VH-VL binders against Ferredoxin-fold anticodon-binding domain-containing protein 1 (FDXACB1). Designs and how they scored, part 9

Target 1, 94 residues: Ferredoxin-fold anticodon-binding domain-containing protein 1 (FDXACB1), of Homo sapiens (Human) (q9brp7r531to624)
Amino acid sequence: LYPPCYVHDVSFWIDQKKGFDELEFHTVARAVSQDTIISIQFLSRFQHPKTQQVSLCYRLTYQTCDKALTQQQVASMQSQFRKEIQQHLYVIPR

## First folded at step 6 (VH-VL; framework fv_sotevtamab)

Design m44
Fold by ESMFold2-Fast, scan of step 6:
Structure m44 (fold): chain C 94 residues (1-94), chain A 123 residues (1-123), chain B 112 residues (1-112)
Amino acid sequence: as target 1 above (94 residues)
Amino acid sequence: QVQLVQSGAEVKKPGATVKISCKVSGYTFTDYYMHWVQQAPGKGLEWMGRVDPEDGETKYDPKFQGRVTITADTSTDTAYMELSSLRSEDTAVYYCARDYYGDISYWRYFDYWGQGTLVTVSS
Amino acid sequence: DIVMTQSPDSLAVSLGERATINCKSSESVLYSSDNKNYLAWYQQKPGQPPKLLIYWASTRESGVPDRFSGSGSGTDFTLTISSLQAEDVAVYYCQQYYSTPTFGQGTKLEQL
């Protein structure tokens, strides 16, 4: 059996002038998850028809063989990740 | 017609501070970042940093962090680069360059450049 | 920092002949998520600032003659001038913008 695997999507509005620092996004994801995020996949780009704002959506997969990983721990990490990217990447989570 | 016009050549002594300007015209100054690039003989082009003229946010390359200050004055559509504690190795041509943000990239390429300002540091 | 290495350092080509300049990055500058290569090419003539030629590895800037083309992906990139004109004598630089911008050392193109 493989260890439990948890999948969470995150979507956020970007500032088109400021841009999106995908490398920093990956760095924050690794730090917040204590390296339990094993995959980050780009899913989609959406542009709001009225505001012209751009939103990006990524899929995060949590899994570790080294320790028990619970859904509650993952939810907590995901919540912290949402806060960290808002502070560091000029994004507004949605 | 987009133009970036830089101030004239400077000759400075070691330890001095130099401040060079880049006046823009032909576009909305606050819509684009302004970057500064150093071109020293034998070292090629080196990115120094940039400013967002709209809010004054700056980012600097660690090699220049602490010595370089980049600012923008929206009342005169002019960007500035100030380099302190000058050394002979700072002798170079300095360029201002506008980024192009027609994509969502965090780091950018440069579509328009100033004519360059030669700074000579000698005793 | 991503290190950009160009080859050759200098190149002499006859008018009307093909010129090829290479650029290698120490790390991939391809974002798999958007499938774009974060690479630009510039031309610099003596006493002048750099001029943008190509961005996204292969997209030609408006006003740049079609004899200039960019190709490559990941870590290996090429700038090609299909038929050298006298006005093309210059130093050419590649630049990555995948991370903090870095430039290659430059390739000096001379007329043979």
Scores: ipSAE 0.370, ipTM 0.803, lowest interface PAE 2.3, mean pLDDT 89

Design m45
Fold by ESMFold2-Fast, scan of step 6:
Order: sequence, then C-alpha cells, then structure tokens
Structure m45 (fold): chain C 94 residues (1-94), chain A 123 residues (1-123), chain B 112 residues (1-112)
Amino acid sequence: as target 1 above (94 residues)
Amino acid sequence: QVQLVQSGAEVKKPGATVKISCKVSGYTFTDYYMHWVQQAPGKGLEWMGRVDPEDGETKYDPKFQGRVTITADTSTDTAYMELSSLRSEDTAVYYCARDYYGDISYWRYFDYWGQGTLVTVSS
Amino acid sequence: DIVMTQSPDSLAVSLGERATINCKSSRSVLYSSDNKNYLAWYQQKPGQPPKLLIYWASTRESGVPDRFSGSGSGTDFTLTISSLQAEDVAVYYCQQYYSTPTFGQGTKLEQL
C-alpha cells in the first residue's frame, strides 16, 4: 500500500544579482531529508511591484517505503531545510 | 560603449605565476560579475572562475581551484586573474568575460568578452 | 559537471545552403522556476573572442542576423543558419549555464 505522504511549501526572496541555484536547492533538499523528498514542484514566481524583488515558492513532498516517516520527523527536516537554504543560497525565507 | 581591455601576451617558465588584467569601461563595474575563460589550442573553451566586484566573492571550477586567484580593484575598474604553478598545458589564450544577470539564474551566459591574452609556458 | 557534446566536429556547407549544428547536454538544462533552457550559442572567428549569438536556447542576441536560430529543449539543442554567407565561416560553441558553465567542444563550419 501507500506510505504516509507529507506536503510542505517553502517560499523565499532571491537576490537578483546573485541569483538562484535551482540545482543546489534540489541537492540541499535531498541531503536534509535523507532522500525522503520524492517531489519538488515549482508553484509560483512573484515580483514586488515597488521593490522589484522576486520571490519563488516550491512544494516539497516527503514519502518513503524504506523506513517509518512521522509528521514530527518531516516538520524537523522542513525546519532544517529552511535554515540550510538561508545559509547556503542567497535567499531570505518569506 | 562597453569595452573589456586585457593586458598583453606573457611568456613564462614552468612553475612560474602569471597575472593578467582586464580593464573595463562603459558600464558600472560593480553591477556585473567578471569571469575568466581558458582556451587551449584545439581544446575549446573552459570556464575558470568569476568574481563579484561589489563584494569580492569568488567561485572557481574545481579543475583550477588552488591554482587560480581572481580579484577585482574597484578603484581602477580592473579585474585580475592569477594562475600559479604553471605547466606547459596552461599554454592558452585567456579571456575575461562579463556575465548577464537579467534573469533569476545563478550561473549565466557571457555578453561581452575581452580581446584575449596569450600565455605561453615553455622550457 | 554537465558535459556538452556537439556534432558534427566539422561541417562544410555551400553558400546559400542550410547549416545545422547539434548540441547535447549530459543532463537537462531546463529550469523549473522560469521554464527556460539555460543554453547559449557563440560564434568565434580566428584571432577573435567568442561572440554571443543566442541565449535561453532560442533568443537571438541584438544585432545577430535573422538567418541564425536556435531550437531544442532539455538535453538536445540545434543551431541553424538558414542560408550560409561567407562571413559565417567560424567555430560555433554551445554553453550551458544551468550549473557551473561548460562549453561544447566546438563545431568548425567551413565553406564548400
């Protein structure tokens, strides 16, 4: 049967000069989640009318058949993921 | 008019260090990254690294990491590429190139290039 | 690193005829966040630096003649010159910028 599936969204402002490294974003997601993130879906791009700052929003889906995966574990991984992307990418969580 | 003007040809012995300059004009130096690209005879183009002149941040290709140093001097609007421990296979034309950041991408394409600097390493 | 492979290595085309150059990436260079292919094409003539022709796979750089066009998506890309002119004799390079920039080995275009 189907193991539990957990969905979390993440949104952040990017530095338009430094840019957004989508490949590194995926790499960090896999590392933090111990490969339990099975899907990363782009949801939206927003540009602030006054500041011209760009924000991106992604949906992360957590699921695995290889081990028990709890809501608490996923919440912890998602929290760590937000911290890691802020440290390693030029992004500010929104 | 945007211009990237590089220093002249260099002849070096194996083990030496070379430092090449790229002086820019016609735009705000701190608004764009400056990249360096190597072109060995017959081998095509190979990206070496880049600097952000605004804060001095650098990124290097692992192949050149440890031997290449890229810097920027905002008082003279000049970028530099220093390559140490020269080998005969470092004989190449070296280009500075400005990137284009009009989109959200972290890595970019190059819209303006310097004329190139020939570095010959021989013994 | 993403490896870029061009084909053919060299090509001879008569004036007025179509020239086609291919470029293949070892992984997709399509960004999900903007749905663009991070692929550029350059022209290099002997003794000159490369000149940007096309970016985002199909967008022609300002000043580049209409006979140049780019197409493709994901891993397979093509540069087309619809009607070869003498000044088009050059080496052509593709470049990806989805990750650390890498170039194809180049395709030498000669006049028949």
Scores: ipSAE 0.505, ipTM 0.846, lowest interface PAE 1.7, mean pLDDT 90

Design m46
Fold by ESMFold2-Fast, scan of step 6:
Structure m46 (fold): chain C 94 residues (1-94), chain A 123 residues (1-123), chain B 112 residues (1-112)
Amino acid sequence: as target 1 above (94 residues)
Amino acid sequence: QVQLVQSGAEVKKPGATVKISCKVSGYTFTDYYMHWVQQAPGKGLEWMGRVDPEDGETKYDPKFQGRVTITADTSTDTAYMELSSLRSEDTAVYYCARDYYGDISYWRYFDYWGQGTLVTVSS
Amino acid sequence: DIVMTQSPDSLAVSLGERATINCKSSQSVFYSSDNKNYLAWYQQKPGQPPKLLIYWASTRESGVPDRFSGSGSGTDFTLTISSLQAEDVAVYYCQQYYSTPTFGQGTKLEQL
């Protein structure tokens, strides 16, 4: 009855001058996943004690009943998402 | 001491273009965005846009997009705001303002401001 | 985008008395990832540029007197001057920076 649900975490370093555009992050997530990401949850903020670089970690939940959704398809979407956020958000995937 | 020094007052006719400057000192120009804010006489503050002096990236408020151009010249530590197709409603004091940012903030508040430049648009 | 509304439009307060200025945002300016409210307060005197007083809703800028304090979260914010001094007569503006920056219309604070 319930379609398969897949959970993936993404972590990345912030460019502190450019900052992090969370609204654009959500927009990119929706576009790359073809609206199969149903939940984006903030997990943690880490600041490196020596470099002072900040990284953020989010949890993405993939689920849809419109089509079959496989682990391999989700892995592909997640990989594309990491690439897109690097291009659009001045972040470095961790 | 951080200082933002703007060019002097301008009087322009409708349809003209104005370009005002903001010269900075007391900090590394490329480490902070430079923003421009409009204040019409007796009115509030309206954000116009900003530039990253390091790479020239700009962002504009949709209200001003198409008429405003913000630039930075790192050789002279000077930011510029050019407003074209002037109309009487553009009569205002224009401020340059340096942003201040936190660890992950995308949009900013402003810690240092120029003294302001009065632009009067009249026939 | 986000509309900032201040109240009252003008306020008259006697020297030594408490002044309270309110600011409401049309949507929350609280960011869960860093637990901060993206709100600042400025003071502007005639013929002068705005001066930063408070950022992150409640953090006082260096050099700003202790009598100034900010409070609130989400959509409702307050700037308080605990004991009005003559030099505090000015227009006060709130500003959000959760999205494209927008300012309130201003509150004119006068000495009663």
Scores: ipSAE 0.446, ipTM 0.820, lowest interface PAE 1.9, mean pLDDT 89

Design m47
Fold by ESMFold2-Fast, scan of step 6:
Structure m47 (fold): chain C 94 residues (1-94), chain A 123 residues (1-123), chain B 112 residues (1-112)
Amino acid sequence: as target 1 above (94 residues)
Amino acid sequence: QVQLVQSGAEVKKPGATVKISCKVSGYTFTDYYMHWVQQAPGKGLEWMGRVDPEDGETKYDPKFQGRVTITADTSTDTAYMELSSLRSEDTAVYYCARDYYGDISYWRYFDYWGQGTLVTVSS
Amino acid sequence: DIVMTQSPDSLAVSLGERATINCKSSQSVLHSSDNKNYLAWYQQKPGQPPKLLIYWASTRESGVPDRFSGSGSGTDFTLTISSLQAEDVAVYYCQQYYSTPTFGQGTKLEQL
């Protein structure tokens, strides 16, 4: 009837000079998840009082109507996503 | 106090290569990206690419990818834009422009611009 | 690429009157994590480089007269000059920086 829904949060530090490409972040999420991420929600922004470094937290929801998604498949996609954003977006996952 | 001073006008034949300089003063060169913008008659302003003078990282618009090379020389606080395989459609004023960034901005707006360099490509 | 479209292509305004220039983006330039619109406005006079007037859609650059204001959000933006001065005759460009930077085609402002 209703496909299973998996929610994962991702937090990361932003390089202060390079910044954060939100559009590319969405593009990477879509590609890594094979279009199973149906929503990306901004949750919070934190700025370290001493270092002035900024971290962001986003919530990703995985769901597909046409294919069964397992927790292990989603965990693998999320792990790959963390690697991809570190490699391509100048962010350091927390 | 911030100044971006570009090299003088160039006249080139089709197929040639042009290299334009942008010498900066009044700020720390390695703290900001340097961008290049083309202004061709009738086409408006087009972003070409940018360099991070600190590490030499470049990003280019796909339209110019393969023909444009942007570099920075930190010993002289000078950025360069080299455009190869020139055609008449490349006749334009070329600007260097310093970015400005917020705390999370990846793409940028431009707070200071060079005076522009006219490149004319003609037979 | 995000396409920026300005309107009108040109307008003529009498000294002391209000000038309004519009800019439309093909997709939203509102950044979700800082809630800012990644849009700038530039003024270009003949023979001169563009000069930054406004960034983040409505923040006036230091030294820019208060008769210049920016407004709008998402896809629809406006640059307003509340009382035209002779030195304001120029071409005005909007620019988005939510993705790879793109500019509008420009609006030529002339004195009536």
Scores: ipSAE 0.563, ipTM 0.866, lowest interface PAE 1.5, mean pLDDT 90

Design m48
Fold by ESMFold2-Fast, scan of step 6:
Structure m48 (fold): chain C 94 residues (1-94), chain A 123 residues (1-123), chain B 112 residues (1-112)
Amino acid sequence: as target 1 above (94 residues)
Amino acid sequence: QVQLVQSGAEVKKPGATVKISCKVSGYTFTDYYMHWVQQAPGKGLEWMGRVDPEDGETKYDPKFQGRVTITADTSTDTAYMELSSLRSEDTAVYYCARDYYGDISYWRYFDYWGQGTLVTVSS
Amino acid sequence: DIVMTQSPDSLAVSLGERATINCKSSQSVLWSSDNKNYLAWYQQKPGQPPKLLIYWASTRESGVPDRFSGSGSGTDFTLTISSLQAEDVAVYYCQQYYSTPTFGQGTKLEQL
């Protein structure tokens, strides 16, 4: 059986004073997913033309060969990840 | 007319604690982090830590963590750096420095600096 | 942490001649998400605090003369003064801000 692969994008606004700790972002992603996130890819940077606020978008790929992941498990981990980054990285998820 | 004005020179004995101040003017104190940098005589610059005056969040370099305490008083627009358990190798000029606003970087470079405070530790 | 190494430790340059100062980082300070080099240069004169000259490796701070320029990417960076003036005699420091800030040991620029 071919292990299923789940892809989720996450977008968030950066607090300009706090900045974005990308290393901590990766650390939180791996912790929340119990190392089932095998890839984190930067997709885009968007700057609002009026407010000048910056948003970043990343793609996260979930997969494990040890046990088949369910869509519900991944959705739960992604939801927890959004909460964790909001608390620890001062970002506002979109 | 951004200005960072530090308190005057201090002479301390080994084991003492020193607390130096950095009073700011010409900008909104809570919009920028305030950092502290150590420069030993004839030597380079070492980042010690910083505070966010808006919420009091601090980050310290591991070399100083446990001995340094950085605080901010928004009622007087003044940042403080307290260094405890002083040793002779702590003899240095200490600078407060403001970081750059408008960048999304987590770590910072410094656009304005205080004039420096000489701390001499001798028995 | 990232170690910053400058070269030379000191140099002497005649007025009107070009001065070149190098800075190497122990790992890349180029951030892939914004494609910027997290490197700054400072000038420090005796008895004075450091003064910001260059940030993002090559962007000149407002009010800094155009004879100062920064170049390089990744791990190797250069500060160039195209035509030395007497007021440029100082110690120059590079600083990375890709991770916890660290400075080079400094390069002392003297007039020949």
Scores: ipSAE 0.516, ipTM 0.848, lowest interface PAE 1.6, mean pLDDT 90

Design m49
Fold by ESMFold2-Fast, scan of step 6:
Structure m49 (fold): chain C 94 residues (1-94), chain A 123 residues (1-123), chain B 112 residues (1-112)
Amino acid sequence: as target 1 above (94 residues)
Amino acid sequence: QVQLVQSGAEVKKPGATVKISCKVSGYTFTDYYMHWVQQAPGKGLEWMGRVDPEDGETKYDPKFQGRVTITADTSTDTAYMELSSLRSEDTAVYYCARDYYGDISYWRYFDYWGQGTLVTVSS
Amino acid sequence: DIVMTQSPDSLAVSLGERATINCKSSQSVLFSSDNKNYLAWYQQKPGQPPKLLIYWASTRESGVPDRFSGSGSGTDFTLTISSLQAEDVAVYYCQQYYSTPTFGQGTKLEQL
């Protein structure tokens, strides 16, 4: 049987001058998840009509064959990931 | 009328420190990052680092980390690059370059360049 | 670091003929959120700083003659000069800005 997959979306506001480092975003995702994130997909770009702030949304898929991966472990990793991207990528989770 | 004007050529001994300036005009200095690029004689281009003149944030290439210091003085619209512990392999033309970015890019390309400053390191 | 490799290292082209310079990146420089290739081309003449020619792989910088064009996507990029003029003799560099900026080694274009 295939190992269980867990899917989580993350959305965040970009700092327009600092910008967004997509490669670093992938690096942080891999590190925080202990390489259990096997897929990162860009979903959408939103620009607020009044503030002109830009928000991006990505879908993260967690899966591993190495050991049991629980819902609670994935929730913990996703929470840490949101915190890390705020620190490393100058983004504000939405 | 964007213009980046760098300080003149320098000759230094091994172990010395050099500080090069880049004075800008024709645009708002704090709106763009200022980058520094090294070009050894007859060789290609190598990115060293950059500063955000608005808040002083810097990023450096690991190869130069610990030896390079990039700063910006908003009162004179001047960026500086200081390179310490000079060795003969640091002999190069050093360019300041203004970035240009669309929307959300973290890393950038360079639309305007200074004329270059030759630094010669020899005994 | 993303490694940029240009080919050829040098080429000689007669006036009025087409010149083609290639650039390959060690990994994709396509940015997923705007679907753009983060690749620029510069021209450098002896004793002068580099001059921006192309950005986003195919967008020509203002003031650059339309004989210059960029193409390609992902890892393989090309700069084309449709009809060489004497003033085009220079070294050409590609640069990626998907990650920490890196440049190709340069291609020297000479008049045949």
Scores: ipSAE 0.499, ipTM 0.851, lowest interface PAE 1.9, mean pLDDT 89

Design m50
Fold by ESMFold2-Fast, scan of step 6:
Structure m50 (fold): chain C 94 residues (1-94), chain A 123 residues (1-123), chain B 112 residues (1-112)
Amino acid sequence: as target 1 above (94 residues)
Amino acid sequence: QVQLVQSGAEVKKPGATVKISCKVSGYTFTDYYMHWVQQAPGKGLEWMGRVDPEDGETKYDPKFQGRVTITADTSTDTAYMELSSLRSEDTAVYYCARDYYGDISYWRYFDYWGQGTLVTVSS
Amino acid sequence: DIVMTQSPDSLAVSLGERATINCKSSQSVLYTSDNKNYLAWYQQKPGQPPKLLIYWASTRESGVPDRFSGSGSGTDFTLTISSLQAEDVAVYYCQQYYSTPTFGQGTKLEQL
C-alpha cells in the first residue's frame, strides 16, 4: 500500500471589510486536517464585474506516510475546513 | 463628502486617562474600520489600533496594548480612543483615520483622517 | 515588526525641479498571492492631518496631481514629484500594510 495523495480545491468569497488572513487560513487548514494537508497552493483570484466581490481559490493536498488516509476521511476534513474558514475568516464558500 | 471630526484639545496630569472622540459623516459608519494614530511633537506616525464599528472587534499594537481602549457607538456614528496611565511621552496629536480595504488585504492604508486632537500631559 | 526608513530626512528643491524621496522596508512588502506591494505614501502639511497620495506602491489616489508618482518593489520604494509646485512643501511619509501598519520617520520637503 502506498500513502495515497488527495487533492481538493476550495473557493470562497472574501469579506472585503474584514480582509483575508492567509496565515490564519493555513493555521485552520493544518488544525482541521490534523497536519495531513502538506501543501496549500494559491490558484486564482476572481473579481465579479458587477458586485466587485472578490473570490479566491486554493488547492489543498492531503497526504500522510504514517497511516493510510481514506477518501472518506479527507472528504470529512474538507467539509469541516469549509465550515471553520466560514466562521474564522469571514468568507463564504462557493 | 466624508468628514471625521475630532473632539478638542486636552491637558492632563501624569497618571490620568484621556478619552477622544471622532464623529463621522458622509458615509456608512459600519462599512469601514476606524483606526487611531499617534504623532508625538516632531516625530512620525505610530499606529495604535482599530475597531470594526459593526461588531466592536478591536486590534491593538502591542506597544499600546493594555493602555488603549478603542470603541464605537453606532447610534451617534462616533468612535472613541481612551488612553490610560498617561505619561509625559504620551503628549502628541492623536488622529482617527478611516481605512481602505483592497481585494485581499488584511492590513490597510488610510484614505480619510480627522483633523487631530492635541493631548498635553504635564505635571 | 517591519521597520520603514526614509531618506533623506530633509531636502530642498527649486520650483519646477524634480524631488525624489526614498523609502526602505526591513523586509519585503511584496505579497506573492496577488503580486502587489503593500506600500502607501502620505503628504502632511503643518497643522493638517496626513493626506493619502499613493497606494499599492504606484497607484495614485483620486484627485492627486499627475506630477506625483510612486515606484519600486519589495524593499525599495520611491516617491517622485516631477515638477515641484509651491503647495507641495510638506512632510512625506511612507507606510507599509503588509503586516501591522508602520510608517517611515518622514522626509521634510522644502522649497529652495
Scores: ipSAE 0.333, ipTM 0.770, lowest interface PAE 2.6, mean pLDDT 89

Design m51
Fold by ESMFold2-Fast, scan of step 6:
Structure m51 (fold): chain C 94 residues (1-94), chain A 123 residues (1-123), chain B 112 residues (1-112)
Amino acid sequence: as target 1 above (94 residues)
Amino acid sequence: QVQLVQSGAEVKKPGATVKISCKVSGYTFTDYYMHWVQQAPGKGLEWMGRVDPEDGETKYDPKFQGRVTITADTSTDTAYMELSSLRSEDTAVYYCARDYYGDISYWRYFDYWGQGTLVTVSS
Amino acid sequence: DIVMTQSPDSLAVSLGERATINCKSSQSVLYRSDNKNYLAWYQQKPGQPPKLLIYWASTRESGVPDRFSGSGSGTDFTLTISSLQAEDVAVYYCQQYYSTPTFGQGTKLEQL
């Protein structure tokens, strides 16, 4: 009845000069997931005590009623998402 | 001491192209973006675009995209803004401005500005 | 685009008196990840470039007198000059940098 819901967290280091484009992050997430990501939540900001590098952590929720969504499909989309954000957002996944 | 020094005033005819320079000193040119801001007579400030001098990456406001080209020459520590197909509405003071960024910031505020270059477009 | 609206368009204040300039954004400019308001204030005198006064809504730029202060959060922001000096006569602009940079229309501050 209710479609399965999959939750994945993503953490990444940002490039402090280039900055982090959160709107583009949302755009990439929707594109990669074929609009199956229904929620993106900011969880935390971490600054490395020695390197001073900043990382951000977001929670992604996958769910759709329009097609069978499997754990394997979500894992594949999450993997592609991690790859796409490296190319588009000047971030390095943790 | 950070300084941004722009080229002098220009008078152009409609349809012409203008290229304005902004020479920097007092900091490492490749460490900061260089932005261009238009101020038409009696009007407010309008962001045009920016360049990253380190890799040449540019971003433009859609209003100016297609007519504006922003470049940087790291051998001379000089940024350029070229505006083509000039109209009378392009009569304005043009400023170069150095960005400032925080640990997350994608978009920027501007801590140092050039003195401005007046471009007059008329017959 | 985030639209920035300042009020009033102009005001006149006597020397030594408080001046307040307001700025409203069409969307919140409070960034969730760092809890900062992505808002700056500039001063512009005739024939001169804008000069940065305040960033992150309330942080004064180095060298800016302490009579200048910024306040507010989200969509509503205020620049305050606690005791007007003659040199403060200028046009003031707010700017958001939460998205593609946009400026308010400016507020002209005159001596009464």
Scores: ipSAE 0.450, ipTM 0.828, lowest interface PAE 2.0, mean pLDDT 90

Design m52
Fold by ESMFold2-Fast, scan of step 6:
Structure m52 (fold): chain C 94 residues (1-94), chain A 123 residues (1-123), chain B 112 residues (1-112)
Amino acid sequence: as target 1 above (94 residues)
Amino acid sequence: QVQLVQSGAEVKKPGATVKISCKVSGYTFTDYYMHWVQQAPGKGLEWMGRVDPEDGETKYDPKFQGRVTITADTSTDTAYMELSSLRSEDTAVYYCARDYYGDISYWRYFDYWGQGTLVTVSS
Amino acid sequence: DIVMTQSPDSLAVSLGERATINCKSSQSVLYNSDNKNYLAWYQQKPGQPPKLLIYWASTRESGVPDRFSGSGSGTDFTLTISSLQAEDVAVYYCQQYYSTPTFGQGTKLEQL
């Protein structure tokens, strides 16, 4: 039987001059989750027709056998992840 | 129209510090990052670091971090690269290069380059 | 982190013949969210700075002759000169910009 699996999506706007560092995004996700994120999947790219701003959406899957993973712990990690990417990656979560 | 003009050749002794300038014209200095690239004699190109002239943010390659300082002066549209604790292995041509980016790119390729500055480190 | 390896280190090609230069990255430089390969090619002649030829693996820079073309995806890339001209004698470098920029060691193209 598989241990509990939690799925969260994250969407954010890109800073057009600074750009988006996809590799650093993965690094931050692993660090914040203490390596409990086992999968990061790109879902979609949206460009606003009027503002031309670009938004990306990713799906994060949390799972581990090494420690008890609760919905509250995952929610806390996801919240921290949103804060970390805003600080490190020039993105606006939404 | 776009020009990147670097300062002249330097001869330094081991342990010295060198400071190279790159003056730009033909575009808005704060709209593009300025990068520095090292090319040792007979060797390839190595990215050293870059500065965002708009806010002074810098990023350096770990190999040069601690010895290199890159700055920008928006009053004179000039970028600078300082390299300290010079060794004979630092003998190289140093280039400033403007980035070009598109789409969602964080790291960049380079569309305009300075003419290069030869730094010779010898005793 | 990403190592770029070019092959061959040098090659000699007769005028009017095709020249092919290869570039391999130690990991994929395909950016999944925009489906672009973050790879550029430069030409450098003695005493001159590098000159941009190709970006996004296959997009030719404005003013670059159509005999230059780039191809490939992921980890394996090729620069092709369809019919060598005398002025094409130079060293060619590939560069990735998926992560901290790194260059290949260079390929010296000589006239046979």
Scores: ipSAE 0.474, ipTM 0.837, lowest interface PAE 1.8, mean pLDDT 89

Design m53
Fold by ESMFold2-Fast, scan of step 6:
Structure m53 (fold): chain C 94 residues (1-94), chain A 123 residues (1-123), chain B 112 residues (1-112)
Amino acid sequence: as target 1 above (94 residues)
Amino acid sequence: QVQLVQSGAEVKKPGATVKISCKVSGYTFTDYYMHWVQQAPGKGLEWMGRVDPEDGETKYDPKFQGRVTITADTSTDTAYMELSSLRSEDTAVYYCARDYYGDISYWRYFDYWGQGTLVTVSS
Amino acid sequence: DIVMTQSPDSLAVSLGERATINCKSSQSVLYGSDNKNYLAWYQQKPGQPPKLLIYWASTRESGVPDRFSGSGSGTDFTLTISSLQAEDVAVYYCQQYYSTPTFGQGTKLEQL
């Protein structure tokens, strides 16, 4: 009865001068997924002991009640999302 | 020692353009964003926009978008704020302010400020 | 944008007494990614630029006397001066940097 639900984690390095625009991260996620991302959860923050560079990890949950989502559609959206955040948010996916 | 030194007071007519400078010393200019903040007489502080001196990237508050231009000249370690189509409500003290580098925050607080530049718009 | 509201608009406090200034945000300024409140406090004296006092809601800027303290989380924040000195007479502003920066309207602190 419940539509299929897909979970993907994304991890990336922050440019500390540019900072991380979490609100824009959410906006990009919603746009790229055509509002099928229903949940974005912060999972962890890691600081490299030598470089001091910070990485963040988020969990994205894809689901829609209006139509069936395929694994291929979600994979395509996730791939585009990684590209968009690299361009727009000055982050380096890891 | 970090210092932000702004250009002197300006008196402009309505419809004119004003360009204010902020010369920095005591740190690496390209390591920090430079912001501009407006303070109208007897009123609070309004963020206008900022520039990244390293690549020229700018962000503006929608209230000032289209009238404000913020630039940086790395050869002279000077940031500029240009405000066009001046009207009486633009009469204010304008501050340049440096953000804090090293935090993961996208939007910033300001650790060093210029002394302010009074712009008076009168007919 | 996030609206910052300070209270009171002005207050008068005797030397040596405690001063308390409140700041409320129209929405939470607490980030989950670093568990920090994106809130700063500034002091402004007549004819001078604002001076940073507190950032991350409770961290004192270097050189700021320990009588200044910040507290609160989410939407409700307080700046406290434990024992007012004459030099503390000023206007105080809170500022959020969770989104596009916005400032409170200011609280004028006078000596009683």
Scores: ipSAE 0.338, ipTM 0.793, lowest interface PAE 2.7, mean pLDDT 88

